# Designs tried in a protein design chat: miniprotein binders against q56419. Part 9

Target 1, 326 residues: q56419
Amino acid sequence: MEGRTLEEVQEEVFKRHGVLVPKKELEDLAKALEEAGLLLTEKVEARLKEEEEKLKRERPMRLAGLSYPEGEREARAFLEAFRASYPGEGEEARVLLMPHLEPSRVPEVYGAALAALEKTPPPERIYLVGVAHRPLKEKAAALPVPFQTPFGPALPDLPALQALDALLPFELFNTPLAFREEHSLELPLFFLKGRFPEARVLPLLVARRSPELGEALKVVLRDFPGLLVLAVDLSHVGPRFGDTPLTRTLAEEARRRDLGFLERLAEGEPEAALAFLGANPTRIDGVEVVASLLPLLRERKGKVLAHRLDLEAPTLSAVGAGTLVL

## First folded at step 11 (miniprotein)

Design k4
Fold by OpenDDE base, fold request of step 12:
Structure k4 (fold): chain B 326 residues (1-326), chain A 104 residues (1-104)
Amino acid sequence: as target 1 above (326 residues)
Amino acid sequence: SMEEKIRELAEKLAKLAQELAELAAQGEDPEELEKKMEEFIRVFLELYELTKEKNNPEADYWLQMTIELVWEFLDAFREGNVEDAVELLMYIAEAAEMLAEALS
């Protein structure tokens, strides 16, 4: 970039990716930083410390009133509407793979998850495994506090969490701040809590594949049986993710990889599912989660209930979402 | 090598992100701040162009994380969420450092 103007770089990026980094964003950033003044860092650090202390007690809702209703009555209506968006029937789940994408983007996929949950006996506990969208200090983490929902708090299963921690070669209760804004737990939890209000939850995040996590969970599940939920999205394609704008060819490739991945999981062949993706050129979100949970996914037969590749029009990008029952 | 280029860019991005996040400590004037921001965006754009280049799985993970965090950072500013933007700079720095480490 030495010798290129910002505009030239932007034009090149546009030509390659069909997207411009808006000059306005740069200007707005500069202005915002100017307006924030010299106390911004200290303010942010203080906020983070306060938030970390709060997370010792509970994880508040971040997306209430945005992604889902805050009020319980409205939240119930929301669940019903999402269920209605999937015309099929579900199957009993021992393992549920469901999305964590913005619900309004893939309503029928969440509807399929709800359909599966309708056929699932109320579990004593839910192992909710999400994807870390912030750096973790370890390959995986848990937050052993109540998660707020419109249906009341989702209470942690402390005994099961402690049992899991004891079997891991790293501290499970790490990086609490990574949970603060993590939608991969919050969004699925809305649906899960709404369906199973009495279930305790083990909120888990995976950053990088941990075979130890799957082995540990396999042991823990013997003494602490429950529903395993993989809250993962599928392909991420388009300019937001480093590709050209979505084309028919790119969309077909994303769908092929998504469905090929899910189908192999449905056949009880998680290693084959991972191998099928190879270098994961369409950036399937859930690969690290699946890779961590291999012992729990092997030989489990299931069914793909729904799949969607959803276009985000403003960025000409798309994200895959699916619902799989095992 | 491509790996070395990505590593260098990641290190630069991490440094710039930290410098921007630590604005209060530096007492930067608006002109210098703008200059650093422009440099940050330039480094990001170079990394963004290299997103399709596959390396080892760890490096690929941190590269993707870094890119996603930068987009979130830009979104936060667009929305006027300055505090969130500064927080995201801290995460960008961390992710970019991990990217550089994964390529060392």
Scores: ipSAE 0.489, ipTM 0.816, lowest interface PAE 1.3, mean pLDDT 88
Fold by OpenDDE base, fold request of step 12:
Structure k4 (fold): chain B 326 residues (1-326), chain A 104 residues (1-104)
Amino acid sequence: as target 1 above (326 residues)
Amino acid sequence: SMEEKIRELAEKLAKLAQELAELAAQGEDPEELEKKMEEFIRVFLELYELTKEKNNPEADYWLQMTIELVWEFLDAFREGNVEDAVELLMYIAEAAEMLAEALS
């Protein structure tokens, strides 16, 4: 493909995917980078170093005032509104699969999660397993510090985290910066902390499937019982993710994959759920999490409470979200 | 092979991401920065077209990660968040390197 102009490549991508990056945006970027001046990289490095040091003490809110209210009173009203968006009743959860998508996009799916939590006795601790949207140094990671929420800090269960680390063949406490902006933990944690203010938390991220993680957690859960939460999204389809603009056919395929995945999980057959996805052509977000947690998901029967494929109109793309109780 | 092509693109993208991050620090010639940005976008778009191609699971993971990070980079830039954009270039370089390794 040597010799194509940027314009030719842009046109080709536009024709195939409906995405165009205007030359002007590139010029504006170049200008902005120039204007940001001589020490931008050094400044960024210094910022990252400072943020990493702060993460040794606490994980601050990043999405307060954006995705959810910062104030406790407003945050409680937010929870109530989301719960109200789901007209059904929940079921007691030992394992909860819930989304981490922007809450405003799928309110009833979060509402279903809240409905399940209403039927769940307050756990001593919550194993919150999210998806890494930044590179990790290991297959999985944990951050053993308080996570700030509008309801106060979510405190880590240090004994349980240490027990987990001791059973893993790699250092669990790696890549702290990956947690700084990770919404797959922050957004679900808002709802979880709001419902269970006294629960300790094990904030975990999965990058790549780790069978060792599932086996280790199975052992740890015996001595440190708690609620397991899989904070995962489902299909990612459209130009934002490498597809053509959303069509009826593409949406139907995404829904088919999402529901087929969730239903097999609800039947207690996580291996069948993974096999059903094959090469994962609709890019279900939570596959590495599920693949890591197979020992904890096997033979557990449950119920799909909600599902939505939500359109992002500006990008003509869509993301699937679901709530499953086991 | 397709795998070799993706690997080459990933290596180029990683290099360009690093160079862009460095150039942003040195306040060098706007023309050179523009040229590197154009090259970066070209390589990205070529890689983006290959997102539909399935390789080994590890390569597919890092390919998806790389593409997502580039979109976040472009979003940050459009929003005027230059510091965030430079941070994202560092993550793009890392993810693209991992993609290249997964195909080696």
Scores: ipSAE 0.491, ipTM 0.818, lowest interface PAE 1.3, mean pLDDT 88
Fold by ESMFold2, fold request of step 12:
Structure k4 (fold): chain B 326 residues (1-326), chain A 104 residues (1-104)
Amino acid sequence: as target 1 above (326 residues)
Amino acid sequence: SMEEKIRELAEKLAKLAQELAELAAQGEDPEELEKKMEEFIRVFLELYELTKEKNNPEADYWLQMTIELVWEFLDAFREGNVEDAVELLMYIAEAAEMLAEALS
């Protein structure tokens, strides 16, 4: 039971996965933590408490100037460039699946989403469902505040959010800090707000599958109709995610799983889509959202508009992204 | 079992993440801080090798989040952002505790 030393584990991980954390880097990290000094953790905790209080009032842009332009004029040009990256025509969406991957990595996939939005009547509200990248206190959460965008604030649909909260067996408004840096809401919202500037938003995160969320949303959507958006990425393969370096075989398996998943969703068969993935060996991250929202996806037929498995050359890894209209 | 191994590693990683954050706050024992950091990474790498092991959807979620948070922790340091690194240790401890709980 006495395990391997750090050096032994590192050597084996490097051979199998191509991943290295040099000992000097660990020494430098420990030194930097020590030199940052007394009270570092208390200082961080105080800052997080202050930011949590601010998030109860609004959610500011975190990615302006990084993932999309800060100014409205430049932001509109950015949307037009992304739409132009997809040469096809969209279809009206009642449910839209779109990525949250860095937009510059998959421009035609976001362009396909814009093409679908062009065909979609402006909704009164958008149910935007992303994936939590920080721990949530519950299986799902919402933040009922304005989210800032270059196109103005995306205002929350407070009556719909309150109705949803009332139907859940847990507090929906449970983890404000999890929204602070959550790109799975911010990146899709940029595109959605740009196309539907008057729509209110229900900004929702899923951490773990919640059948209760899907049943509650089915009820809420009857009185508060709107556009449902699943803001999810697909396969995650390669050393960043625990695999060997990306091979042609691994990449083709990831593409096959992505497309098979999307196509079964497009046939109105979300349970079959989940079953197709089995143990989810390529780590499609949309699985928890789809599993939560089954009642809203059953028997809705549609079309896959775009897909890309995008290579991260420095990490020898790849992430899949797709656009699906139901 | 593999589930027991993952649970044990997750519990250990969570404890080490908490201790690293506490030792950084104290600023008193640089040798112990270095030793804790090496053990933290050793435990992370053992857990990382087990990421292909599938358990249940909840455990799989927390395992993948834990792995990604540790990569973000290392990235934050490489970019010179020590405060973000400390924040990430707090999230790592929580995610690893949830992973261990999901395998109980």
Scores: ipSAE 0.768, ipTM 0.896, lowest interface PAE 1.1, mean pLDDT 90
Fold by ESMFold2, fold request of step 12:
Structure k4 (fold): chain B 326 residues (1-326), chain A 104 residues (1-104)
Amino acid sequence: as target 1 above (326 residues)
Amino acid sequence: SMEEKIRELAEKLAKLAQELAELAAQGEDPEELEKKMEEFIRVFLELYELTKEKNNPEADYWLQMTIELVWEFLDAFREGNVEDAVELLMYIAEAAEMLAEALS
């Protein structure tokens, strides 16, 4: 009467995309949920409540020991290894675009960011703009608390954050749980705090494009100058993201779109960069951030320092990462 | 229309995600929970096949987030993180509801 059965849908998905969700896994998942029952839900609710209360005071490290070392000495050695992965010099950045992909996957791209930071005078504050990987109540959000790092806490710039909040048509300080595990802030922050240990931070997330955010930030930056960082990844292609299995043709398209996007940004033409992507068929992560920040990117010329489209073999999918200075 | 199909699937996925969390919390009927899980994945796979269909920017955003959250849900289970999987059902329900709203 209606649509396809699970088996029919799975067969077509496997044929077109090479992905499979075996029925045995569904049975095991259902059994695990059943066995947990009421206590599992209570545990999850209690955990979220506790973490939300903690997030009102500070944002703890979630990736120490996983993506970077926990100790400061080891963390500094880790940074130097990444810098060594990028041969050459950077350029001074007033705006830096850098990835948030797992650092070990794109070491020279993070190394290029470090090279740019070497040429950049220590800022009083960093506007760190990441991508929300959880639903936000608004188009953007901030968390006005210290973020822990191996280099000490990254303190929030409360006056700048309050000024920003006052200019927006929505409450900026929303959805604190969305920051709990947000790697698009934590991973770039590790590198930024390591190089600028005295800088305060505005930890910002964009979910959906907000022209109001960009206009407000342009005003706030006049009174609170600092480094603007777009912590974004580029193309996402392959079966994980809804494509057929990764082919050389799809990978080349993703590289072309990544580089074309970055090059147009480097020419000070962010609207042209967005138009170049059209419907964004390779799912460049940074589109919503760039669309939000247009007033800060217009007429600002710079240089693409690095790019990699990184293949994740188990999923036959790839993610692009780049470093751009403006 | 394709938008109507996506809207219907999104509404159904949101409801199924909520029901899976409720049924797990109540601990009532293992057969019903398994059937809901199978239907949840069937609906997800239908939406997954539609990720290349572009609608409007808001809907496209929520569709992609919904798809990615379901993959995270499956990954959490495969890694033995059942508590995280339950939390992800809550985010999936929210994202799918926003997707349906964006196509209203």
Scores: ipSAE 0.764, ipTM 0.895, lowest interface PAE 1.0, mean pLDDT 90

Design k4
Fold by ESMFold2, fold request of step 12:
Structure k4 (fold): chain B 326 residues (1-326), chain A 104 residues (1-104)
Amino acid sequence: as target 1 above (326 residues)
Amino acid sequence: SMEEKIRELAEKLAKLAQELAELAAQGEDPEELEKKMEEFIRVFLELYELTKEKNNPEADYWLQMTIELVWEFLDAFREGNVEDAVELLMYIAEAAEMLAEALS
């Protein structure tokens, strides 16, 4: 089939979205790939194999020195500064929803999570459920190894992970490379490990909604009680995500969707929260996690502690973040 | 149908991502590589315009991931991280294949 030329498509995309991929940039990219050639491809494959083997033993810090301090003393001070960014009091959580957005962009939202953790008795284990940003071979995955943090390693709860794996209709321990760069686990884990240094962790990723995961987790939590953490962001709006450049109207819609979603979750009505989003026009990324975990969210009432739609001028886009205790 | 259009674009994007990696591995083929890159971006932009089109939860998931991965690919190149860009082509191909499958 004949379609539009690159120039025609680019012109329409620029008109509607303000996005441009200049032809010179394409030429430079093609040239860079050509110059790298066969050696580059083999380097990438070798690197990935090496990193996959390392991930069988541990998951190292990837964001130390970038998103949080590498040293323990500085990391502790960093946590206290974030707590101070939220002047309120938290509430005890059996389920905590917190973001995975860059912490410096939403300090009071992470501070609210810390306030909730202050009120939460130290759990034996934390079920940390993030969002896969790389393809998974299944709907969900786990990596049963220590995750390094400035506060020491977050040790896996192997018995709970094995019990969960046994209850699922797919291999839970799949796609280890998807964990290599996954900030939706690493960023929340920094805060969780800093507050609960003795808790073991079940590091879980959801790609696509899995009702089986929620049912299995409900069973596992009965025998292995702990804190359930949904490490998810909310609305994603703007040209980066397929919208027009951010307008006041689009930002207001994103805030309305974020808060309506969180408020319905806080009423113990996760199905109503999903229904409220309809087709998810502002791309709340927590939807797949919530849809997977319905059995754990039903009839569990709580409170929204914080919310922010963080505006990013360079990309004319915004991402929402919130803190909810149940 | 709109689903058929998205499926066809996804299949084409996946093939182009794989071919870009293969052509780079073949060495002296700069004209063909440049043509493939141009077509890859053209197809991406067509899909990008359709990201608000809702089909089913699985397809919507893979469409959004595909779009995000292509942006990451371009960002990696702009930052001088060519090895990361090649790795991202592999993920793009996989995500686009899953998108096409979700609409079949």
Scores: ipSAE 0.771, ipTM 0.896, lowest interface PAE 1.0, mean pLDDT 90
Fold by OpenDDE base, look of step 11:
Structure k4 (fold): chain B 326 residues (1-326), chain A 104 residues (1-104)
Amino acid sequence: as target 1 above (326 residues)
Amino acid sequence: SMEEKIRELAEKLAKLAQELAELAAQGEDPEELEKKMEEFIRVFLELYELTKEKNNPEADYWLQMTIELVWEFLDAFREGNVEDAVELLMYIAEAAEMLAEALS
């Protein structure tokens, strides 16, 4: 790429990946960065510091009015519509695997999760395990503060969080800023809080596989029983993720990987599910979460309720989503 | 080796991300910022082409994280959200450093 113009690079990327990196946008970025006269780094650092201080008290909604309604009445109608999008019935869940993808992309998959929740007795607490899309200082983290939702704040279970922290070889309460924009918690939490308004929550993020987390949670769950929720997506394929544009072959492989993974989990064989993925060539999002929670998934049989591979047309890429009950 | 190439690109990307964040802070010469942005994009694209290569699970994790963060950065920039874009540059730097470390 040395000596090529940005335009030539863009054309090459487009030819190879079907994605146009807009030159104008890069020029506009450069211009915007220029015009912003980035007093912004100090401002950004100051902002980040301020945001970190705020996160000591609460985690505000970031996607209200974007991914879901901000108002409670509208939010309830939203839940009902998503539930209606899934024509089937759910099953009681002790463990729920559900997506964290933009809800509008996979409504029936979220609908399946809601169907499962309808058959689930209200838990005292929900262990909500998401995927970190920001760097964490440790393999996993928790944020022990209220998470805002249209249905009111989801309150943390501090005793259970403290018990978990005490059993981990690292500080659980790390990297609070990673939670600020983390949709893998916020989006599932909307549905969970809407269904179980009185449940306390343990918001957990996994970056890298931590067998210690699963072992610790297994102990904590004895004294602090609750619903375990894995908020994970499945395959990520196409130009946005380093592949060629979505083809029938690539889509079939993604679906095969997704379903093969979920089916083995449904059989109570999480190690077999991981082994089936091997090097994870289709980039299943939930691998590190499942690898961390093996002790909690073993020998639990369940059912795959829904699956979808959703095309993002502008990038010719696709993301898999599924709902599994155990 | 391919791993060494990825490591070198990750190190360069991390450095460029940090430099961009710093230049953005100082309100420096638009021409320098543009030049650094071009270099950043070039390094990113080279790294992006290597996403098909599988290494160790740790490196693969950080590579994927880095790529995703760069796309988010570009999206934030397109939307005119400069503050978020600068924040994302910091995360890109961190993720790319971790990638380089995972391959060391």
Scores: ipSAE 0.364, ipTM 0.750, lowest interface PAE 1.7, mean pLDDT 87

